# Ledger of designs, part 5: VHH binders against Ferredoxin-fold anticodon-binding domain-containing protein 1 (FDXACB1)

Target 1, 94 residues: Ferredoxin-fold anticodon-binding domain-containing protein 1 (FDXACB1), of Homo sapiens (Human) (q9brp7r531to624)
Amino acid sequence: LYPPCYVHDVSFWIDQKKGFDELEFHTVARAVSQDTIISIQFLSRFQHPKTQQVSLCYRLTYQTCDKALTQQQVASMQSQFRKEIQQHLYVIPR
Key: E = the ipSAE of ESMFold2; O = the ipSAE of OpenDDE; V2 = 0.75 times the mean of E and O plus 0.25 times the DockQ between their complexes.

## First folded at step 1 (VHH)

Design z07 (framework vhh_8fcz_2)
Fold by ESMFold2-Fast, scan of step 1:
Order: structure tokens, then C-alpha cells, then sequence
Structure z07 (fold): chain B 94 residues (1-94), chain A 121 residues (1-121)
């Protein structure tokens, strides 16, 4: 009897002058997901050949034993997370 | 292989409207959040709008809120950006970008070749 597990990746362009605050990224992820994100994994760094803009990609794993977690709930949390990181981390979602 | 093809850009006068289209292939379209991002001349990339895989949730940059609408058609594997009340500041190359999903990083960093939008009188 395993609780359902949902995996979602997020990618975004960073502001290279302001830098990327990974601690704040984790804080926002925990808050938006109501602590259902159990894992955050760095996947890749990409630099655009023309603009030199840098994007980062992270994998987020959602799981909880406290209650049934639905795909719709996770999709809602993911969408709110994308909005929050744009506002608080000076990043542009890809 | 992931492919994104943008179209619909052009020259319009301030206050005009345009609809951008993005045709997607090479991935399970309905599983992925889709975005529009733009690059004005001589500036960096700016995120414009996003839509969840189901289409149930949309979000917009403050600069375009109320003027732009993002829509998707999962059966046709299309994402659209309906732009109204265009301003000279909206002049940019517009890209669509696949964002999140349940697959590895090699298919997450794709963005299309872009479509040019020019707003001038």
C-alpha cells in the first residue's frame, strides 16, 4: 500500500546579476506544496548560445501518507509554485 | 525528439491584436506545462505567460495581465497566445517553451525558433 507519487520537472531562466537563491527556491517549494514535496533534484544547466542567458532545471517529487494526493492537486501546486518563483526569485519559467 | 514551431508574428500598430501559435511534437503534450517567453531587441528573455497541462491553470506576467490570453488545444497539440491592446514595448521575438513533466532533462530545455512581433506606428 504505497501512497501515490508524482514527479514534475521545472525549468526557468535565472537573473545572472542577482543570482539564484537555491535556499529560497526550496522554501517556496515546501510552502506551496504544503510540505508534500519530498525531493528536489538538480537536473541540468543550459546556456543559450546567442543570448548567453542561463536556465536551470529541477525535478520535484510529490508524495504524502497523510491523505490521498491527486494529480489535479499536484498540478495546482506546480502552477502556484511557478508563479511564486517568478515573483520571489527573479526567474523566468521556461 | 521534441519540436516546437512558433508562428503568427508580424507588424501591427499600437492597440492592435495578433494570435501566436505553437505546434508541438515529440512528447506527450498534455503532460507538460507550456509557456510563452519573449526577447525584446537588445534585452534578455522575459517570461510572458504559462498554462498547465490540463489547461486548468494559467498565469501571466504583470506587464501583460488583462491584455494577453494563453490557450491550449491538447487534441491538436497546440498552444496559442492571443494578444490584444498591443504596445510598442511588446516588440520582441516570442518563443514557446515546454516546461515541466515526468521525463529526464534532455527533453526539458527545448524552446522553439521564435516568431517576431513588431508593434510600431
Amino acid sequence: as target 1 above (94 residues)
Amino acid sequence: QVQLVESGGGLVQPGGSLRLSCAASGFTFSDYYMNWVRQPPGKGLEWVSGISGSGSYTTYADSVEGRFTIIRDNDKKMVYLQMTSLKTEDTAVYYCAKDYGEIFYESLDYEGQGTQVTVSS
Scores: ipSAE 0.000, ipTM 0.152, lowest interface PAE 13.9, mean pLDDT 78

Design z08 (framework vhh_8fcz_2)
Fold by ESMFold2-Fast, scan of step 1:
Structure z08 (fold): chain B 94 residues (1-94), chain A 122 residues (1-122)
Amino acid sequence: as target 1 above (94 residues)
Amino acid sequence: QVQLVESGGGLVQPGGSLRLSCAASGFTFSSYAMNWVRQPPGKGLEWVSGISGSGGSTTYADSVEGRFTIIRDNDKKMVYLQMTSLKTEDTAVYYCARGTYEVWYESGFDYEGQGTQVTVSS
């Protein structure tokens, strides 16, 4: 008897001049998800061989003991998260 | 398109073991909970077991608790059902089923495969 667990990966290009603030990334994730993101795991760093542009990929796990958390709610939170990280972290989602 | 393909069924004697496999394609496998459901001859569908997208959480019907184990391999896009101490009452067609956003286990499935027959008989 466990609440549903939803896993979403997010990948994005960083602004190498401004840098990437991982602490702010975690703060935005917590705020947008209403604290339902229980885990953020770094998966990979990719650097484009021609452009030298860097992308990062993270895995987000959504879960709450309140079984009202649905796929639609998670999808909405994930969409808002992609929007917020563009504004706060100067990244471009892939 | 979403596809779920079951295999591993067969004839086994009471007390025996079988491992069922389900190969998934056409969706982001790790984002969905996966389930096993079964249909005994002449009866309706019965939910058997579920596993979360990450594999961190599992749940089982009372009738199989302690005898069956659900496992997934997200790299291979596979879900398995390890069955032990099989009983004649476990005779059924077993289906792999993808969880929906309403309820990820028991009754909230949006896709199921073609099934694999398990017969437990002496």
Scores: ipSAE 0.000, ipTM 0.077, lowest interface PAE 20.4, mean pLDDT 79

Design z09 (framework vhh_8fcz_2)
Fold by ESMFold2-Fast, scan of step 1:
Structure z09 (fold): chain B 94 residues (1-94), chain A 121 residues (1-121)
Amino acid sequence: as target 1 above (94 residues)
Amino acid sequence: QVQLVESGGGLVQPGGSLRLSCAASGFTFSSYEMNWVRQPPGKGLEWVSGISSSGSTITYADSVEGRFTIIRDNDKKMVYLQMTSLKTEDTAVYYCATEFYSYDTGELQYEGQGTQVTVSS
């Protein structure tokens, strides 16, 4: 059949003063996943009713035919991705 | 597939307590904020409470603050609403919902079937 496909979502609070750099978000995703992420889909924007803070949610799909991908490897890449976006994009993971 | 299954509703007298439960499956539960929303008879949806993915940030609507407590268990993929000091005005169908909103409409995208809470003597 086809190579295994893994789907992971990430949500985070953005810094509304600095803005959110979606191109850099894609760049970081490709780097941490060793280009195994085949799609990044915007899912939602949430604004907190009391704090007015804005959160974004994206869906990441991992797949490659070049090597075996395990659930654990993808989970590790996703964890690293969450750390990297906090450092590079001034976001706070939820 | 994304599924949210609410339970724990029922008939209770004013001043009573109920604990609602929501079992989540089909998505990365630990990555999303969870919310409780309710729909009183003949009215629109009203947001009740929210809890961040880690559980560190919790918020409540003014109408329930001090009476309701939201709790999540990421290992079990559960979110709960502990309701105390219930009032007739709390009568509604209660839904758990993810933080998902339509990009253009602000509508919550994933809701369960709900659980009925009736507060009456």
Scores: ipSAE 0.000, ipTM 0.164, lowest interface PAE 13.1, mean pLDDT 78

Design z10 (framework vhh_8fcz_2)
Fold by ESMFold2-Fast, scan of step 1:
Formats: C-alpha cells, structure tokens, sequence
Structure z10 (fold): chain B 94 residues (1-94), chain A 122 residues (1-122)
C-alpha cells in the first residue's frame, strides 16, 4: 500500500514592492522538509479590496517511502517552513 | 459531505431591505470563516463580505460597506447577510462559502449550493 500522505495549505500576504520569489519558495520548502514535500500546488491569489494587499495560497503534499513520516514531524516541518518564508521572502503568514 | 443552503432572496424595490440566510452542515462550523459572494447576471463572482469563525472580525467590499452586515450564530450553524439600501446593481445570485484560513476569500472562488436570487427593480 502507499506510504502516508500529509496535506497542508499555507497562505500569506506578499510584499508587492519586493515581489514574490516562487523559485526561492520552492527551495525553502524542499530544504525544510528534507525533500519529503513531493508537490506544491498554487491554489489562489486574492487582493484585498480596501488595502490592495495580495495574498497567495499554496497546497503542500508531504510523502516519503524512505522512512516513517509522522503527522507530528510534518507539523514541525510546516511550522519551521512558515518561519523561514517570513524571514527570507518578506511574506506574512496567515 | 459539506452542505451550504442559502435562502431569503426575492424581489425588492430600490432602497429596500432583505436578510439572507445560510444553513451549514457536515463540518465544524465555528472552525471556519464564512463569506458571502455574488454573481450578477452575465458576470463573474464578486466577493461581498466575510466573518471570522468566532464572529469577532468582519470585512466588506467597498460597494456594500455601510449597507450590508454579516452575522453568524455558531450554535445554530447559520450565517446571515442583512442588506439595506439595496440598489439595482446588487441584483445577483448570492452564495455563502467557507474559508479554512482567511476571511478574505479571493478570486476564482468555487461556490457550493444553488445560491439565492436577489432582484432589485422597480
């Protein structure tokens, strides 16, 4: 049967003056997850009608055959990922 | 199975009022933000208003601010849209939609249910 699969969505406000580096976003995701993230899917873009701020939403799928991957380990990696993208991509997680 | 059932639409004259209701089932209602979205004839979906899971935070599109009020009752699993000072441009099918992470539901929305028709005309 297939190894367990964990799905987490992440949404965040971008800095429109600096832009959003999607390639770096993918790089950080791979590093933080120890390459257990097998897919990253863009879900949506929203622009707030009053503030004009833009938010993006992505879906991340964690899966590996090489070791036991637990929900707790994935939660820890997801938490670290949120911190890393805030620091390196000028985004505010939501 | 998630179900959202909108009701309360109808025919109303400009300047009139209507209250829309949305009955939710199949999920933990208080854990999700709820939004009202509308689709005018021949146009795409337009976000109208949002309310946080607790009801402590609300937001509105500029076109409806000061005229519409979003309310929720978590015990009854209901969200409402109180509409006042209705204009012909408010004519649309109104849908309610849940949001897992934010009350600012964006473009390319996927609505559930049939919606409720609001027609504002003289």
Amino acid sequence: as target 1 above (94 residues)
Amino acid sequence: QVQLVESGGGLVQPGGSLRLSCAASGFTFSSYAMNWVRQPPGKGLEWVSGISGSGGSTTYADSVEGRFTIIRDNDKKMVYLQMTSLKTEDTAVYYCARDQYTIYWGEDLDVEGQGTQVTVSS
Scores: ipSAE 0.000, ipTM 0.098, lowest interface PAE 16.3, mean pLDDT 78

Design z11 (framework vhh_8fcz_2)
Fold by ESMFold2-Fast, scan of step 1:
Formats: structure tokens, sequence, C-alpha cells
Structure z11 (fold): chain B 94 residues (1-94), chain A 118 residues (1-118)
């Protein structure tokens, strides 16, 4: 038996002057998700042809047997994660 | 409207090979990473493989690493999954998926059934 598993991707434009702190990204993800994110995978790097801005995309997998986990709870955590990474990592969600 | 049409599934014996195809339309294909996800009988969705917007980087689930290869053709708006050394555990409906921020996968295709049986 497996508990429910939810997958969400996040894409964002990075601040190329400050760079992207992947360790902080992982720390924020764990904190916001109450440790229900079991996997974070790098998917892609995209550079906009006109603006030259760089976007990164990561896949987040949510799963836990410790508490009930619903799609709505995951959506709320993901929304909070979006707000936190804007404030702490100087990124703009795409 | 995003449309993804999978094909190429079938019945194959263990150790065999199959190539899955995905035809994409309704979005700017070159701007998005593309993925293959699968649903084994009686289980939830399992991510299998991803390919970056340019095709310059690929990622694979541990269960398929070394056996599957993901390829894309941006001119034809196609994604492929080359599967080799197939195992009974690979039996699933396979979906091509465009990922979205905060909404999970868009895999509104019908999927393609892969059955690995001896």
Amino acid sequence: as target 1 above (94 residues)
Amino acid sequence: QVQLVESGGGLVQPGGSLRLSCAASGFTFDDYAMNWVRQPPGKGLEWVSGISWSGGSTTYADSVEGRFTIIRDNDKKMVYLQMTSLKTEDTAVYYCAKSYEFTGYDYEGQGTQVTVSS
C-alpha cells in the first residue's frame, strides 16, 4: 500500500546578478511543505531569446504517511512556496 | 487548448523494446520541458522521464535509468520514449505530459497502454 502522491512543477526567472541558491531553495521547500516533499528534481533551464532572462524548472513530489494529505492542502503549500521563494531567493515565478 | 496524443504502446515480452510517440499541439512546444509519466495497474502516477525545452538535458527515474531514452523533435513538435530491456514492472498506461507550475501535469491525452508479459 502506498499513500497518495502529488506532483507539482515550479518554474521561475532567476536574478542573474545574485545567482540562484539551490540549497536555500531546498530548505524553503521542506519548511513550507512540513517535510512532505520527498523529491525535488531539476527539469530544465530556459533562456528567453529576446530578454536573455534565465528560467529554471523543478519538479516537486509530495508524499507522506504521517498525516492525511489532500490535493487542496498540497495546492496551499505550493502557493505558499511560490510566495516564499520570491522573498528569499529573488526569483519571479513563471 | 493543449493537446497531447500518445501512440506506440502494445504487448511485448520481457527484454523487448517499444518506442512511444507523443504529438503536441495548442502551445509553444519549444518553451516547455516535456515528460513521460505512467500509471501501473492499481497504483498512482509515476514520473518516468523528462527532457528540457531544447533537448539539451534529460532526466530519468531510477527505475528506468539506462533502459529508457527520451528524445524530442522541436520542428515536428514530437516527444519520444525509446524503451529497451522491458520488465513486467514497466506495465502501465503511459502519458506524455506538459508540466505546469502549481497545478501538476497536463496529460489530457488518452495515454498508450504498455503491457510486458511472458
Scores: ipSAE 0.000, ipTM 0.125, lowest interface PAE 14.6, mean pLDDT 78

## First folded at step 2 (VHH)

Design a1 (from z06, 19 letters changed; framework vhh_6fv0_2; at its last look DockQ between E and O 0.06; V2 from the best seeds 0.00; counts 0 for: pae E 14.6 > 2, placed apart)
Fold by OpenDDE, look of step 2:
Structure a1 (fold): chain B 94 residues (1-94), chain A 120 residues (1-120)
Amino acid sequence: as target 1 above (94 residues)
Amino acid sequence: QVQLQESGGGLVQPGGSLRLSCAASGFTFSDYYMYWVRQAPEKGLEWVSTISGSGSYTYYKDSVKGRFTVSRDNAKNTLYLQMNSLKPEDAAQYYCAREWGYDLSEFDYRGQGTQVTVSS
């Protein structure tokens, strides 16, 4: 029996002038998830047809073998992650 | 249409090595994180390794850390898994996948797999 795997998507608007720091994105993900994120997958890039603003969507996969991980815990971490990326990367979650 | 094709599996003795390959087509390979997963007989599908689009980030199942190395050649649209110090418990059908499903039950795209057998 394998530990449960939880998948959550995150979408956010980026500031094209400031750029998007993918390294920091990963760093924040690891910190917030307490290293329970085992994969981050880029899913899509969307550009608003009117405003030309750009949004990115990533899929985060949570799983750990050394401790219990519940859906509620992951949901909490995901929520915190959205807050942290807004503060650290100056993105706007969708 | 997205296509993934694994190769490189075979029979090896414990302690042996194999190098798996996954040929990808039908999408911009470098835009996607790629996954290796495996399924042993009468066991569920389990995650093995993940590599980011550029190859800058790699992730491994604890039991394969230090023995397996994931890599990719985006110019060749190919994913690799170097498997060293193979153990009997590594025996499984190995798959490459583009997207990960919930509870390890679904992938948007996964190859047909390549068989890895480890036996004395």
Scores: ipSAE 0.000, ipTM 0.268, lowest interface PAE 10.6, mean pLDDT 86
Fold by ESMFold2, look of step 2:
Structure a1 (fold): chain B 94 residues (1-94), chain A 120 residues (1-120)
Amino acid sequence: as target 1 above (94 residues)
Amino acid sequence: QVQLQESGGGLVQPGGSLRLSCAASGFTFSDYYMYWVRQAPEKGLEWVSTISGSGSYTYYKDSVKGRFTVSRDNAKNTLYLQMNSLKPEDAAQYYCAREWGYDLSEFDYRGQGTQVTVSS
C-alpha cells in the first residue's frame, strides 16, 4: 500500500508593521508536524480594498513513509499549526 | 546558488501576444510552486500567476484570467507565461519567483526580470 498524502491550505492576515517571518513559519510547520509536512507552497496574496489588510495563503502537503497518516492525525496537526502561527507569528486566521 | 533568468519580453501593440520564459537552476525545480509577479514604474510588485510543482494547479490575478496562461516544463527546468490580448496596463517588468512573501521589495529567489512594453 502507498502512503497517503493530504493537502491542506492555511490563510491568514499579517501585521504589516511587525512583518511576516517566512523562515519561522517554515520552522513552526516542521516542528508541529514532526517533519511530516513535505511541501509548503505559497498560493496567493490578497489586500482587502477597504481595510488595506494583507492576507497570505499557503498550501501544506502531509506525507510520511514511516507510518500511515490518517485524516484525523493530519487535521490535528493542521489545527495545532494554525494555533502556533497565531502565537509565534502574530497572524490572524482567515 | 538558486538562479532564475527571465526572457521573452519586448514591445507589442495592444491586443498582441508575448511568451515569457524563466530558466531555473540550483534547486529541484519540480518540487516548488512558481510565481509570476510584475512591477510597473513607480508602483509596487503585483502578483500575476502561480503554478504548482507538477503543473496541475494554476492560479491567476482576476484582471489577467482568460488572457494569460502559466505553464512549466519540468524536464527543461523552465517556467512560462503566455500573455494574450495584452493591454497597456500589462506593461511592466515581469519577474519569476520561487517564493512570494508579504514584503515584495526584499523578495528572494527572483530573477532580474524582463520588460514588457505595450504601446501603439
Scores: ipSAE 0.006, ipTM 0.116, lowest interface PAE 14.6, mean pLDDT 79
ESMFold2 (binder alone), look of step 2: mean pLDDT 82; pTM 0.836

Design a2 (from z06 with L104Y; framework vhh_8fcz_2; at its last look DockQ between E and O 0.05; V2 from the best seeds 0.00; counts 0 for: pae E 13.8 > 2, grease 28 > 24.2, placed apart)
Fold by OpenDDE, look of step 2:
Structure a2 (fold): chain B 94 residues (1-94), chain A 120 residues (1-120)
Amino acid sequence: as target 1 above (94 residues)
Amino acid sequence: QVQLVESGGGLVQPGGSLRLSCAASGFTFSDYYMNWVRQPPGKGLEWVSGISGSGSYTTYADSVEGRFTIIRDNDKKMVYLQMTSLKTEDTAVYYCAREWGYDYSEFDYEGQGTQVTVSS
């Protein structure tokens, strides 16, 4: 049996003045997910035509073979992740 | 000004391999995700692969997953696309791009592209 795989996208506005630390983003993701994230994929960069604000979109893939992992658990981790990146990386989830 | 210069394209037979290169200048290279996109004959632009600034994360279109590998050298300001097991449907002009629009409808590229032709 192959363990279930859950995929969630996350989009957020970045502060161009502060910059975006990709390494820290990954660190937070691993911490919040308890190392159940097996893939983080950059999907797109969007710049608002009027405000010129920049948004990034990533796809997070959750999967584990040594833990029970449900859709609800992943959804909870995803929600917490959005909160953590806002506090830690000064991004604004979309 | 931003410059992206693609190279490495050519004519190959199905099953062959090619390595594309993109030389970047005019911006802080390591701060940007880099992408390869392609435009097949008579078709619209399609995203092929992306790599994060640090190179730690890569992503691929389903159509090229397992066959193509994207890598970057931030010291040389280069992005590469190693293509293996090439198929006729891989025939396209390949471009290097820094950014990909949120809805995948817009991208920034400055290069002329490099032609890849896969044909028996």
Scores: ipSAE 0.020, ipTM 0.285, lowest interface PAE 7.8, mean pLDDT 86
Fold by ESMFold2, look of step 2:
Structure a2 (fold): chain B 94 residues (1-94), chain A 120 residues (1-120)
Amino acid sequence: as target 1 above (94 residues)
Amino acid sequence: QVQLVESGGGLVQPGGSLRLSCAASGFTFSDYYMNWVRQPPGKGLEWVSGISGSGSYTTYADSVEGRFTIIRDNDKKMVYLQMTSLKTEDTAVYYCAREWGYDYSEFDYEGQGTQVTVSS
């Protein structure tokens, strides 16, 4: 099989008082991508040395067994995902 | 190749204003959180301000909040730092930087910076 694979990273600042709900993060990713995300990999936690803000970075891999998934479709899903996590997880995309 | 080129520095009196510019190339500019950092004479790097990839979120060091404004133009791949009410403590070489490494723990500043000198 030769289905295309698309990789996008997402980084964002979290509100440490509210915490980060990783289960909800996965739920939003699956919903926005219509389950085309096959891998969600935590990459890093970073605390900014001056502001003390904490940032997380995840790698999302999009792939599907059907023929329709394109770069443009994935870019649209990634853009919507960034908006949805801001609204539902109270994070600030980087 | 990633390139960051700073400009707009100079000599200014206390209370004055300057606007710094940073031209970026060699990467997908709108994907990156961008920062201004500065190095005062004989001191280490000090973070000044940051702006999200979309430009929706800005942050400032306490020492510059209310006086400095960070702005980006993703179409032109530019970051700006509008500085007002300048003080002698603002004297430094200013660099623009993106955060780098997969854990985002370090600043990537490749330019030579731009000198800002605030003195009577």
Scores: ipSAE 0.000, ipTM 0.168, lowest interface PAE 13.8, mean pLDDT 79
ESMFold2 (binder alone), look of step 2: mean pLDDT 84; pTM 0.860

Design a3 (from z06 with Y102F S105D; framework vhh_8fcz_2; at its last look DockQ between E and O 0.05; V2 from the best seeds 0.00; counts 0 for: pae E 11.2 > 2, grease 25.1 > 24.2, placed apart)
Fold by OpenDDE, look of step 2:
Structure a3 (fold): chain B 94 residues (1-94), chain A 120 residues (1-120)
Amino acid sequence: as target 1 above (94 residues)
Amino acid sequence: QVQLVESGGGLVQPGGSLRLSCAASGFTFSDYYMNWVRQPPGKGLEWVSGISGSGSYTTYADSVEGRFTIIRDNDKKMVYLQMTSLKTEDTAVYYCAREWGFDLDEFDYEGQGTQVTVSS
């Protein structure tokens, strides 16, 4: 049997003055997910036409073979991830 | 001024390969996500692939997944699209785009595009 795969998208506003550290984003994702994220894909960059603020969207895919992984567990990790990137990367989740 | 110049298109047979290139200028290249989009004959614009600023993350349309590879060279300010196992339905004008919003109409492509024709 193939282990279940869970997909979650995350969107957030970045601080253009501070920049966005993509490497750190990946590091935080791996840490929070306990290495259950098998894929991180960039989906879109959006710039607000009025405010000129920039938002990024990524797709995170969770999957593991060595332990049980439920939708609820992934949802919890996703929630924690949103908190961590806000704190560490100075982004604002949408 | 932002400039995106696509090249590398041509006529190939089904199953063939092509490598598209996009030369970027007029902006801090590494700060932007880059995309390839295409417009098939008689159809609307469709997204093909995207790559993050650092090149660490990529994404593909289902129709090209496993056949196309997007890469970038930030030193040369280039984006590439390696296309393999080409199909007739891949025939389109291909454009390089800096930004991709949630909707296709948010694509920011300024180049003239490069024609890719797949035909036996």
Scores: ipSAE 0.011, ipTM 0.278, lowest interface PAE 8.6, mean pLDDT 86
Fold by ESMFold2, look of step 2:
Structure a3 (fold): chain B 94 residues (1-94), chain A 120 residues (1-120)
Amino acid sequence: as target 1 above (94 residues)
Amino acid sequence: QVQLVESGGGLVQPGGSLRLSCAASGFTFSDYYMNWVRQPPGKGLEWVSGISGSGSYTTYADSVEGRFTIIRDNDKKMVYLQMTSLKTEDTAVYYCAREWGFDLDEFDYEGQGTQVTVSS
């Protein structure tokens, strides 16, 4: 009888000239999700062999004990998070 | 249906300039990283340059850096390659290409290509 736990992966191309600010990534994730993200797990780094573009993949786990999250609420948070990282971190979400 | 149409190729002398164009249709253009690739005579495809969906991030192969500029116009759904200081080794068929996603190791769409010939 535990609260639902929702897992979503996010991957994106980074702007290597501007750099990737992982601390800001975590800050945006917590702000957009109102601290319902309980885990941010780095999964992989991929450098495209032809273009030299670098992408990162992270796994986000949403859960809260204070109130029930619905699948719809989490999907909305994930969608907003993808928009926010594009705006603030100069990444291209996938 | 996704279509990419290249144009602007031709015959130029070494040191010359050309601007290639690629008209895109059939997809949400601004959501995709766009690329130029080329195929020199008798060789396989070589990646030339790429540009992010927003246009804020550009990348270039070492052999063209400083000479070629990639730009895009999301309103017109166009991507361009401005080539300057052309060399004979730049002779190739040039294709614009769309990346599908992170897990692709190859480009998922390419146009018909436009021939660039650099010769004295």
Scores: ipSAE 0.005, ipTM 0.231, lowest interface PAE 11.2, mean pLDDT 80
ESMFold2 (binder alone), look of step 2: mean pLDDT 84; pTM 0.858

Design a4 (from z06 with G53Y; framework vhh_8fcz_2; at its last look DockQ between E and O 0.13; V2 from the best seeds 0.00; counts 0 for: pae E 14.9 > 2, grease 28.2 > 24.2, placed apart)
Fold by ESMFold2, look of step 2:
Structure a4 (fold): chain B 94 residues (1-94), chain A 120 residues (1-120)
Amino acid sequence: as target 1 above (94 residues)
Amino acid sequence: QVQLVESGGGLVQPGGSLRLSCAASGFTFSDYYMNWVRQPPGKGLEWVSGISYSGSYTTYADSVEGRFTIIRDNDKKMVYLQMTSLKTEDTAVYYCAREWGYDLSEFDYEGQGTQVTVSS
């Protein structure tokens, strides 16, 4: 038995001078979602051939056993998460 | 064997519209970010647009923002580029490109491309 879950990818350009703090990324994800994100999977790294900018892609899985999640709630959490990483991790969503 | 086949290019007047298609095979299409890149005559490759594996997030080069739309269909293993308000500087060979997983730092340009020519 697998309860319903929601999967969203996030991709973003990192600031190579400031670096990317993966631990803080996980911390922000769990804080914004109040721990409904149960999986954070690194998918890919891309360096743009012209600008040399680097982007990362992660897959987030939202699920909880205690309360039913709605698509609207998950979309709101994903939107807030994208804003938080911009502000705290110096990244630009892709 | 990984294969990307572009189509839908042609000759168009400035201000016109065109829709490019890319058919993918030989890999798990829905697990990869897909991009359009282009090569103007006698110039190097430039990135045009990208789309996340699910299609929920799209990005565009500043030069095409608001004019081009990238779309994917994971069931048909297709990527599309809807181009509008075409300009002469959009003339190029267009390629779709896959990002490799965790090791990739550059595009895979595997197809023959499709020629787009914007000219009066």
Scores: ipSAE 0.000, ipTM 0.138, lowest interface PAE 14.9, mean pLDDT 79
Fold by OpenDDE, look of step 2:
Structure a4 (fold): chain B 94 residues (1-94), chain A 120 residues (1-120)
Amino acid sequence: as target 1 above (94 residues)
Amino acid sequence: QVQLVESGGGLVQPGGSLRLSCAASGFTFSDYYMNWVRQPPGKGLEWVSGISYSGSYTTYADSVEGRFTIIRDNDKKMVYLQMTSLKTEDTAVYYCAREWGYDLSEFDYEGQGTQVTVSS
């Protein structure tokens, strides 16, 4: 039986002056998800034509074989992830 | 000015391989995600593949996953698309793009594209 797979997208504004640390983003994702994230995919980069602010969108795929993983658990991890990236990467979730 | 120059397209038979190249200039290359997009005959623009700043992350459309590989060389300011197991439905003009919009309306591609034709 193939374990369930949950997909969540995350979008956030970045600080162009500070830059975006993609490696740290990945590290935080793995930590918060307790290694249940099997894929992190970049989906889009958007620059607001008026404000020039830049946002990124990533798709996170959650799946594990060694323990039960529910939609609610993933949602909780996703919520925590949004908080963590805001604090660690100085991004603004949207 | 931003320049993206695609090359490497051609005519191949189904199952064949091609390697596309994109030469970038006029901007800080390593500050941008790079993408390949394509426009099949009579169809709209569709996203094919993307690669992050350092190349640490790659992503692919479902239709090309496992067959295409995107690579970048930040020293040379190049993006590549290795295409294998080509199918007739891969026939399209391929473009290199700095960024991708949610609905494909905000693509940033300046090049003329390179024609890829897969036909028996």
Scores: ipSAE 0.017, ipTM 0.299, lowest interface PAE 7.5, mean pLDDT 86
ESMFold2 (binder alone), look of step 2: mean pLDDT 83; pTM 0.849

